# VH-VL binders against q9vpl3: the designs that were tried, part 324

Target 1, 224 residues: q9vpl3
Amino acid sequence: RGKINIQRPKAPHYERARVVAVTQPKYPELPKAKSCFKTRAERTQQQQENPYNEIIAREVRNWLDHSRLVAFFHLSSITADDIFRVRVQLHKQNLHLKSYGSKIIEQAVKNTRYEAIVPLFHSNHCIVFSPDPEKTAALLRIVRRVPQMVLLGGIVEETMLSRNQLVAYAQMPGLHAVQAQLVQTLSQAPGHLIQQLQAHQNSFVQVLDVHAKNQMNEETPKST

## First folded at step 11 (VH-VL)

Design cb23 (framework fv_imvotamab_arm2)
Fold by OpenDDE, second read of step 12:
Structure cb23 (fold): chain C 224 residues (1-224), chain A 120 residues (1-120), chain B 112 residues (1-112)
Amino acid sequence: as target 1 above (224 residues)
Amino acid sequence: EVQLVQSGAEVKKPGESLKISCKGSGYSFTHYWIGWVRQMPGKGLEWMGVIYPSDSYTRYSPSFQGQVTISADKSITTAYLQWSSLKASDTAMYYCARLDYGDYFGFDYWGQGTLVTVSS
Amino acid sequence: DIVMTQTPLSSPVTLGQPASISCRSSQSLVHSYGNTYLSWLQQRPGQPPRLLIYKISNRFSGVPDRFSGSGAGTDFTLKISRVEAEDVGVYYCMQATQFPYTFGGGTKVEIK
């Protein structure tokens, strides 16, 4: 029984070969993704020429400009349903979860004060916007329950914060509370200073008083 | 709740001007696009154009470019669609709809529609 | 402009039976950023359109589970697993991948 050479199968009989040749599914040549060979510059130029991208970029810019709190998240294998749930929760807190393409974000922030955020958008991501920086704690509380959302950083009051800084910010008392504390502390400082400055004087007066009393006692003749 | 409320039905003659309105409420009006969609009687939906109320940036469908004007007044959270000179062919239901590129990339909320009838 | 073609034009369905609507685009709806911006809209008689599905397969808020969207590239399908009386109306696909946005011609779902 001739060993079927699996590595070099004998060519089928001519008639069978014809049938096989005709019945072989012609797979359309996958369009060579011309996109892989375009330089970043070419890609960027083509993107700039797309009026559609400009429109979306305008929206992104508007959100950035009108938000006092912006948080950037990486998304890891999150389902649409999960995103929707999170969105609803965030929305109840006046937090707006948005998702834009990385290239759109790049276009939106190009030559702006936000350009530094571009490196954060290399993968699946979302952005949360809020007009209220005091909602940072609420945001973090909600996101903690969503392991698929990883905090990358944020912008609070026009200041870019790292992940750790944003967490720290959320733990701080409100700006007004901090200011009040500062004012209180500063208001107490002069009082303490005065007290310290007067301490020596007061001590000296006390010593003199004691001395005076002692002298008076010595001068009082024991009236026998 | 997000709502878009449109102005009432209009009956006009050819050659007359018309401006219909769409008032948004329940959301930040300036952050979302408003689009207009035409539906002729017994026909499908036709995209007309969009406006970004924040800066009144507008884009039109080529078919409607120069035929209508889309505008917005952000102070009263209202978008407008207007004709300088109506034609009988403008008889249709007109819908405004909210568009968000960051969420759905589509029209998520719609107005109730404004019926415009142009007859001699 | 991208032409959206829906089939069938009319879909008479028995209550409780499934319905399927097809939408084909004249060109790929895959955006340069990799997303496909296809939506499905429902318009009940005498009502404005309502968003059902966005980005091919995502259900909009309040949309029942019996609605599902699928597809890729140029071919898309809306399925209703069990048609209810309230599902009567015209369904439209819409592309938002390229300006101008375009709608399919609509599919009328009716109860037999």
Scores: ipSAE 0.634, ipTM 0.827, lowest interface PAE 1.0, mean pLDDT 87
Fold by ESMFold2-Fast, scan of step 11:
Structure cb23 (fold): chain C 224 residues (1-224), chain A 120 residues (1-120), chain B 112 residues (1-112)
Amino acid sequence: as target 1 above (224 residues)
Amino acid sequence: EVQLVQSGAEVKKPGESLKISCKGSGYSFTHYWIGWVRQMPGKGLEWMGVIYPSDSYTRYSPSFQGQVTISADKSITTAYLQWSSLKASDTAMYYCARLDYGDYFGFDYWGQGTLVTVSS
Amino acid sequence: DIVMTQTPLSSPVTLGQPASISCRSSQSLVHSYGNTYLSWLQQRPGQPPRLLIYKISNRFSGVPDRFSGSGAGTDFTLKISRVEAEDVGVYYCMQATQFPYTFGGGTKVEIK
């Protein structure tokens, strides 16, 4: 047991006055308070310039360098519980779902053979990595049940593949199939694959922009 | 599934060296960071540093830079925290924790802790 | 360094009643993706910390839905809608927006 005894309560509603005579006769205007305040723009710029992105890019490069299968997805709004269930199913097949910011991905892949993937990451995205390219079929089977994840393309055995080429690879896996896809990819004009992937992602960006605008309008119901 | 198992409690004298361990299992050890966190008796959590086992890159908290060494041996999926010369002020519980930037952007799984007691 | 300040220092709660913990950062926790890397950890007596919430409001695997996180910028809240006996422990907020990573001072949740 504990009993609190308060015999002489005090109610201090004032501080002891300190009479500090300031020698300066007057202030033309009230000086702004000394502040460590930064505007949102200044804070954003400071964070963007932070070398912390290079540290995280190390993780991205490691996944890219040690994965024989990399699949890129647009990711629509999904609950943490739902993405966790997907992550568990993928993990059973040695498939690893990761999400990184666009600037970090750009930092990780600049001056590498993977630099062409940067345009895929202008909207919400995620990446699935695996050391085993034979798991492409398992990946597509799992993702078929997740409408929030939309396949954009990928990399198999260091070869960039479109969505349709990845689907074909899943149905006809093997070295000869990969070599055939590589020939098709290399025969295209520079940027053709990227243009196809960019067109797909730009459609999502436009949908997201319209959705964001509608959300902003809904957040200000007094405006019409 | 994912587990981090730390070495047992240690009782040391000031000036002695010590190396404690954190063994990871149930995941791709080289693809995740391992961080070390100190908790002094009756106090809160303090981040000490992190290591990326794939290339042994380390980043330390300024408060711990030069006071400890973090290392990893990816062949046995084990990370280490080492002191060359212990001080009484090093008495604490030490936790290892897995960290990644592609999943949760934070410490997701934690070891059970290693109690280090340094007294004369 | 970003300073993380938690209030209250202790929170005695009756079983089944709600609990609320506040965390304030000395500067904005918004990172380059527009995400805020604010996590909440639970440490039960004699046990290691456990991740509860990441990126302000997302529950980690196995975390009961009575836990919820909210906030933006510099002010964040962890709420437990109905406190259970197993929720006794110390709760910490953590920021991973900037090195060095920093933790709040902790809030002790106790049953009264």
Scores: ipSAE 0.696, ipTM 0.860, lowest interface PAE 1.3, mean pLDDT 80

Design cb24 (framework fv_imvotamab_arm2)
Fold by ESMFold2-Fast, scan of step 11:
Structure cb24 (fold): chain C 224 residues (1-224), chain A 120 residues (1-120), chain B 112 residues (1-112)
Amino acid sequence: as target 1 above (224 residues)
Amino acid sequence: EVQLVQSGAEVKKPGESLKISCKGSGYSFTHYWIGWVRQMPGKGLEWMGMIYPSDSYTRYSPSFQGQVTISADKSITTAYLQWSSLKASDTAMYYCARLDYGDYFGFDYWGQGTLVTVSS
Amino acid sequence: DIVMTQTPLSSPVTLGQPASISCRSSQSLVHSYGNTYLSWLQQRPGQPPRLLIYKISNRFSGVPDRFSGSGAGTDFTLKISRVEAEDVGVYYCMQATQFPYTFGGGTKVEIK
């Protein structure tokens, strides 16, 4: 009953592309870029290199698709030894700390239901994955002792939750049915949830600013 | 703890088939890549290829493409390296190793190795 | 393929003295995402390789502080500040920036 509907604003796209082309700097002909045709060797090399990005994206999508709990964190400066200790503590609770570059996360989630998380990753970041959403309380207990990790939000049972909603979820009893009902209740107005997660990221910038100011104040002891 | 346990040493004749195994435990097997590395007697390390057990996606080194087959059975957390017809030049120690891009971006844990000897 | 060249082939060292191993790549190891995926592996006699250093300079869990990595672009160094008996073995650099993954030829560290 349906039919494939493709809407392309052809005239605006064409006009914009033309404007961009004429406003770009023009340089003398490059020795290698004279032809618009790619050589067999260049095409083969490009095909061999392209799978590299897909390999990492495959891993990221697998974690997202098979985790019932996903928590997003901003990550301040931390030593390799310290993050390893956190990773070990989390692993004992079936919680898996992962760090991926912002660009690879963007490529992994582009054109998927997860695309809305991309703005969370413009600063240093990490993600914790788990197949067990009942471990949310254990996660927050562990990261409470790690000031370098600041919770931004998460996904529980395929529902996007803000920082405050995820904290509320963690405080519920360990009965799965009760926790599932809470997620449904919290998600009743999901229209602005992404904006809420972005707002929490912006609030974190303010926290960092306050922390920086506090460091400046602590450097000057006030003796009276 | 994370462990990769490989099958025992093999002694084969040229032309025979062989399948060696690498069993993972102590981690989420389907979320990590398993790579295979060859070390010929008295020589260095050569990456052969790898598999993602979740969907059995494989990537091979050009030098080993068509020479071996890498597979995995996620129900028993085991990866495999297979030859249809062995050559004397396949005599080597074979290691499996776990690879993750979200942690160390490299091989973090290694199996103990499987010695394969091919001689008439 | 990126060729990884290690020097020296063999490094006889007196116990308690420093050792230095160099690794040079035929191409830059800087990935398009801005990271450099250069690691160092240790292989003790009769044992499998063990991850020692990742992303140029980060020590893997359980690796003693006497091991350090440095470098950029195409030139990398692994240093052992004070060699102990347990450090004898072959050390390999490895690149994971481009397929196929390639290893250096190895450097044998031994007591003399």
Scores: ipSAE 0.671, ipTM 0.844, lowest interface PAE 1.4, mean pLDDT 81
Fold by OpenDDE, second read of step 12:
Structure cb24 (fold): chain C 224 residues (1-224), chain A 120 residues (1-120), chain B 112 residues (1-112)
Amino acid sequence: as target 1 above (224 residues)
Amino acid sequence: EVQLVQSGAEVKKPGESLKISCKGSGYSFTHYWIGWVRQMPGKGLEWMGMIYPSDSYTRYSPSFQGQVTISADKSITTAYLQWSSLKASDTAMYYCARLDYGDYFGFDYWGQGTLVTVSS
Amino acid sequence: DIVMTQTPLSSPVTLGQPASISCRSSQSLVHSYGNTYLSWLQQRPGQPPRLLIYKISNRFSGVPDRFSGSGAGTDFTLKISRVEAEDVGVYYCMQATQFPYTFGGGTKVEIK
């Protein structure tokens, strides 16, 4: 059984070689990054009005302004197919998965209240937007199944939350439920107070009653 | 369904002002750019400019800058193209179109067009 | 401005035969992020333009599979594998990589 030389595979038969040559995907030559030698200043100055960046930056801002839930994720070696699957799942929950370049994010949030999010976008990342903050639990449930998506933090009701805070938020009962509980608790407080105040009075009355009964028993002459 | 409905045909004289409209429906009007495209009789398409309705930010083609004004009223989901003083050379079909910047990055939906005729 | 040049100006085609339209840009349409924002539009007689192809080779919703787009950099092609009567009209390429957006001069597809 001829040892398959993995290091120097025998050239395929000429016919096969032709087919392989024709079927080989021609990968576009990666544009030689001419940019390796441009100074940061040159790169910044030559930022020709990229119409795309401007347009998309406005999109990002619009999403941020209209979303009540925003979650930031780091993407670790995720395939396009995986992203698509997650996107579909999220979409079913009215969660919108978007990915933007760091420069676009920077442009979008520059001189805004969202400027603090810029450091989160140094690597591959995605953002999930939702108009409904109650979908936080659903979001986390979905992304838990996707190990390539790492939660970095988020914005809920215009408040920036850390990863831990966002997780905690997702575990909380809805605002209305919490409010209802609070109202219930507060409504019970006066009742307890009244009971406690009355408890002393009742005890006092009981003691007096016992005393009165005892006195009455002492005053009943033993009719011989 | 996404629809762009434009105002009706206009017949004007040179020197008159004109404002035509494009009403969007079936989508979030504030999330998409609206562009205007001119087509002179028997000629090709010319991008004039576009507006982001959310904040009324506008981009113009250099050829049309100062010649027309693009505006929008997001409350009624309507974009406008206006001239302060029409010329005979402004005779053309004018289209509004929605720019999708998410998936397609192109004008995915178009109005039916507004014919503007400027004749003395 | 990026100049878009289409060839031919007119393409008379027999029904059922293929058609090919070329679009050349004066500059590369590759955006800094790697995408190429080239679109093809169809305008039938008396109708507004319709989006056919976006980002070089992607068919827009509802567009028949007989339409295909290809190309890279500065050279782009729209192909119709089998021309139908409804395909009569003017076809435009459009670039959205740089402001101002620009259209090709158009190619008129006619039936012989």
Scores: ipSAE 0.097, ipTM 0.610, lowest interface PAE 3.0, mean pLDDT 84

Design cb25 (framework fv_imvotamab_arm2)
Fold by ESMFold2-Fast, scan of step 11:
Structure cb25 (fold): chain C 224 residues (1-224), chain A 120 residues (1-120), chain B 112 residues (1-112)
Amino acid sequence: as target 1 above (224 residues)
Amino acid sequence: EVQLVQSGAEVKKPGESLKISCKGSGYSFTHYWIGWVRQMPGKGLEWMGIIYPSDSYTKYSPSFQGQVTISADKSITTAYLQWSSLKASDTAMYYCARLDYGDYFGFDYWGQGTLVTVSS
Amino acid sequence: DIVMTQTPLSSPVTLGQPASISCRSSQSLVHSYGNTYLSWLQQRPGQPPRLLIYKISNRFSGVPDRFSGSGAGTDFTLKISRVEAEDVGVYYCMQATQFPYTFGGGTKVEIK
């Protein structure tokens, strides 16, 4: 018998086709950016920028605006088949792997609190976006099996985290919500006093570390 | 088949509390945002807010912030919209809808709606 | 907030004739290669809204060919090439370019 009706209400087939479409690089498709609008003065300042780069930058800003987990990776040599398999596995966890040029990322985060991430993208890179910060642990488990992807850092709940902080966030399942809340409350605007106290403590610790290091460098251990 | 099934119509008095539900099936419930949309009698659609069911993270329209609470229970694939104290102006049809993330950021599947009538 | 303005408020059409609905945004919704997050919803009498068109011009699954979307920037159009009885209802445009998501005021399509 030939196929009489191949379009049945079959969620697995529909979702599988959609996953492949979503996980593939979308070359012409540009998502809308929340912060797309500029004054005439701001547009004049962007006069020297490549129009194509600005359009793709709006796509990156849109992903940032709709994602609560953003992870940055260095990407070493990897086959198309291998990266495709990783992308499919990530998509099953609502993790979306995207790749953008460094100039596009610079344009996207320029004049934002995330501008400091630009140096991370000097070499080959990729970014994983998700609306779900609870998927950080799943992300790290998947990427551990992919030695070509090296975690550089990320953004969780609008807070920029180093590699070590992101790994710590993922490793403490019973305290994840408490840690996320604490990190969020240490944000500059609402937690200025707390930040000052933390900076003072960090400064003191750094002074002690420098002193201890200099002392150790000058001394000859076990030369009694 | 993706389906969102909402709770039945409600008739309440001003000052009463109310919690209505939206049960999702036929898809991975925790992978999609659920939005709530109000439609006052004879009027258009107003976005109220969205919730990510996996951790119950919410974003509200400024007009509805503090007026309602959106919540979800992923173990029974259900999202909720609740009022602590209803007003006559809350009389409306309330829809839940699934929000696509990434492909088009639009509401692709809608519940049948819950009519809420608040007697003045 | 991005304000979405629809015209006309009501569109009485003769069965089999075309209908055209316009949607205008107060700010550009980002001109891009079909990734402008402008959707059209159809609401038949007594029924919930249903997704008709997404990203300006893409028909959602099961949507008949007689529906088409077009536009860019701030001006968008939904066209029904040959209105059928089942097309009676209210049509809304929606933007998801920024929070809060906003809808047009609606256009009622009815048979005269």
Scores: ipSAE 0.015, ipTM 0.531, lowest interface PAE 7.5, mean pLDDT 76

Design cb26 (framework fv_imvotamab_arm2)
Fold by OpenDDE, second read of step 12:
Structure cb26 (fold): chain C 224 residues (1-224), chain A 120 residues (1-120), chain B 112 residues (1-112)
Amino acid sequence: as target 1 above (224 residues)
Amino acid sequence: EVQLVQSGAEVKKPGESLKISCKGSGYSFTHYWIGWVRQMPGKGLEWMGIIYPSDSYTTYSPSFQGQVTISADKSITTAYLQWSSLKASDTAMYYCARLDYGDYFGFDYWGQGTLVTVSS
Amino acid sequence: DIVMTQTPLSSPVTLGQPASISCRSSQSLVHSYGNTYLSWLQQRPGQPPRLLIYKISNRFSGVPDRFSGSGAGTDFTLKISRVEAEDVGVYYCMQATQFPYTFGGGTKVEIK
């Protein structure tokens, strides 16, 4: 009895083949879930205009308008749990971590002074808002412990800063301290200049006085 | 701590006007949406509408459009739900809740509720 | 409007046993932004609703680990790994993918 070759079954008789072909269950082509492989960024780029967009955009605009510190981050393979932990830490410092779709951000900032931030939102991202620019150092300290959050840039006091500029800003003494130092430096400059100018004049006068005294001593006849 | 405190229970007659309040505290009131939810006695939850206190932008459920008015006074961090003319069918518990689209995209904090009873 | 259907209506559970609640939507809850805005709420007797789970599976602050959410598209599940006495109440699913926001009919969890 010939070993039934399971790997290459003999083609059934023509009539049987016809019956099998007709009775073969046509499995609906599983919709190629192309959607499962699209990155969040790709999905957000294909967003259709939705009435929701304006509602959410309003919120985004409000945060931007009332924040003195805004920081933009790229998110790399971060879990929801990790985000939650970071959110809690930031919140304790009056820092507000938000996540919006790229299209929403685009709509929110369209025809505004913030339009330049749109290129930052091509990937998974989050935004941190704060009413206090002095919290920049605290923000950076917190996110340093989160390697999945990569700083892209920010806005401080209505000024757009690069990543490096934002880091530098965080290292600076408070604005008032810097201003005080500047005023002090500027206030000392005129005094120093005056002193230098007067030093030369005083030196010259001293030399003249010495010379005059010497001449007077030479002219005093020894009255024998 | 984030808190929403609602006004006390109301007993009214049909045809009367009513305005109930929801006061937010412990957060920036102008940055978060406030929604109103109805719960009839022994029934489930029904979304009524939302308001953005910053500019008082309001959106209603179609079922409640024209039936109620949602408003807010950001100066005292208070949202309102009002009826011009109450019906017996308006008898329910009314909840205010905070909504944030940037975080949870849901109602994260709720008021204690205001019971409204409309009877002849 | 998106119709949210919860099953069962009532779930009598023995203390320490698991509970499972299903929520089905009439259409996909996947938003154009790629997120699914399904939340689970708990309402204890005489109390306002409380947020338990947001975006299908994320526990809200202060929510015990015994609560978990799962699902995709139109089918969602809330699980309680070990029911405690304080878990008695009505549970609601809510969709926020489109207006109007809609709630499930609720599932009453009771202790046997």
Scores: ipSAE 0.657, ipTM 0.837, lowest interface PAE 0.9, mean pLDDT 87
Fold by ESMFold2-Fast, scan of step 11:
Structure cb26 (fold): chain C 224 residues (1-224), chain A 120 residues (1-120), chain B 112 residues (1-112)
Amino acid sequence: as target 1 above (224 residues)
Amino acid sequence: EVQLVQSGAEVKKPGESLKISCKGSGYSFTHYWIGWVRQMPGKGLEWMGIIYPSDSYTTYSPSFQGQVTISADKSITTAYLQWSSLKASDTAMYYCARLDYGDYFGFDYWGQGTLVTVSS
Amino acid sequence: DIVMTQTPLSSPVTLGQPASISCRSSQSLVHSYGNTYLSWLQQRPGQPPRLLIYKISNRFSGVPDRFSGSGAGTDFTLKISRVEAEDVGVYYCMQATQFPYTFGGGTKVEIK
């Protein structure tokens, strides 16, 4: 406890004393749904979750730092059995399918060279990692059979590539010098590549939104 | 095949030190966490802590913080659980288990267990 | 800490009959990323635990289809549609939504 040193106040005029008494708040209980107030349990949960998020982000950074091939996918609804079969096929090629929350990815890549990838993860997603960039062709061959996985782009030899650039890379022979030259040629504007991918996604979303609005408009009666 | 192989059973006296091991094979050891779980005789499972072998980052359950030390040696793909001074209450089966947050978000493969008996 | 509570079965299960195992958490297991990190583990007598189900309802590799998981929020169920002799053991629910990880007390499945 601290000391509260109150000065002796002069007695207020009767009307002032009455006004102060009437305006004195009476709040026996705080609203449960008040978003700006957190219970002790909620505050404890937030404190515990902060270290936990860093634990998971550490795992993500380790995969990014030790993979020479990273491919980003949008993931539509898929059964556990189907994704398991895909994971098995990928694992035979030293390709590792992982799924992490968008906030964890943002935490993991913040203040790193990979921060530009964050916009790719605003929807359901998964990532494939490999230490071997020559496995890009095997990756695309496997994923071609999985319509629920839509390639968004990737990182090859620390260079960000669009979907089309990854397809081009996969078609190159396994000559390291030739593949490295292709990556360098295709990667002349890494930031612009991510922006192009985001713009394409936004265009698709706009088409879906227009279609939904047109469905609603078709339900309105027309008097002619 | 993913496999975790633990060291053999131990019989110790109170006050003695002990270090048990968990050797991983069939996967990239540095990309997965190793967790330790205690099961006292006739009781359920208790999470003790986890370690990330890539950088030896370790996190403990509050109830086990300061009671045990978890470590790993990635050059021999082995994780360790150690006590500086054993108590009779440490008598239990100890399991190591592989864990990651990108696949199953939990323990997927388990070792066979190491029985530790501490008695006078 | 999130407390995981499991209810004991009222009686031993007859071979070929269904069994349901219940698990309740003291608070919601929905992670801030939108997923629910609830797993089910099986421990046969004298054996280590084995992962059966992850993220409420997804079967782990090699787990027979007679096992299924369901639930949401704080209430979760593991169902065995046709209990076999090999299913004897203790079943544990586990949450990985919040640190520290916590397990249920276990539910014993035994045959008549």
Scores: ipSAE 0.742, ipTM 0.873, lowest interface PAE 1.0, mean pLDDT 80

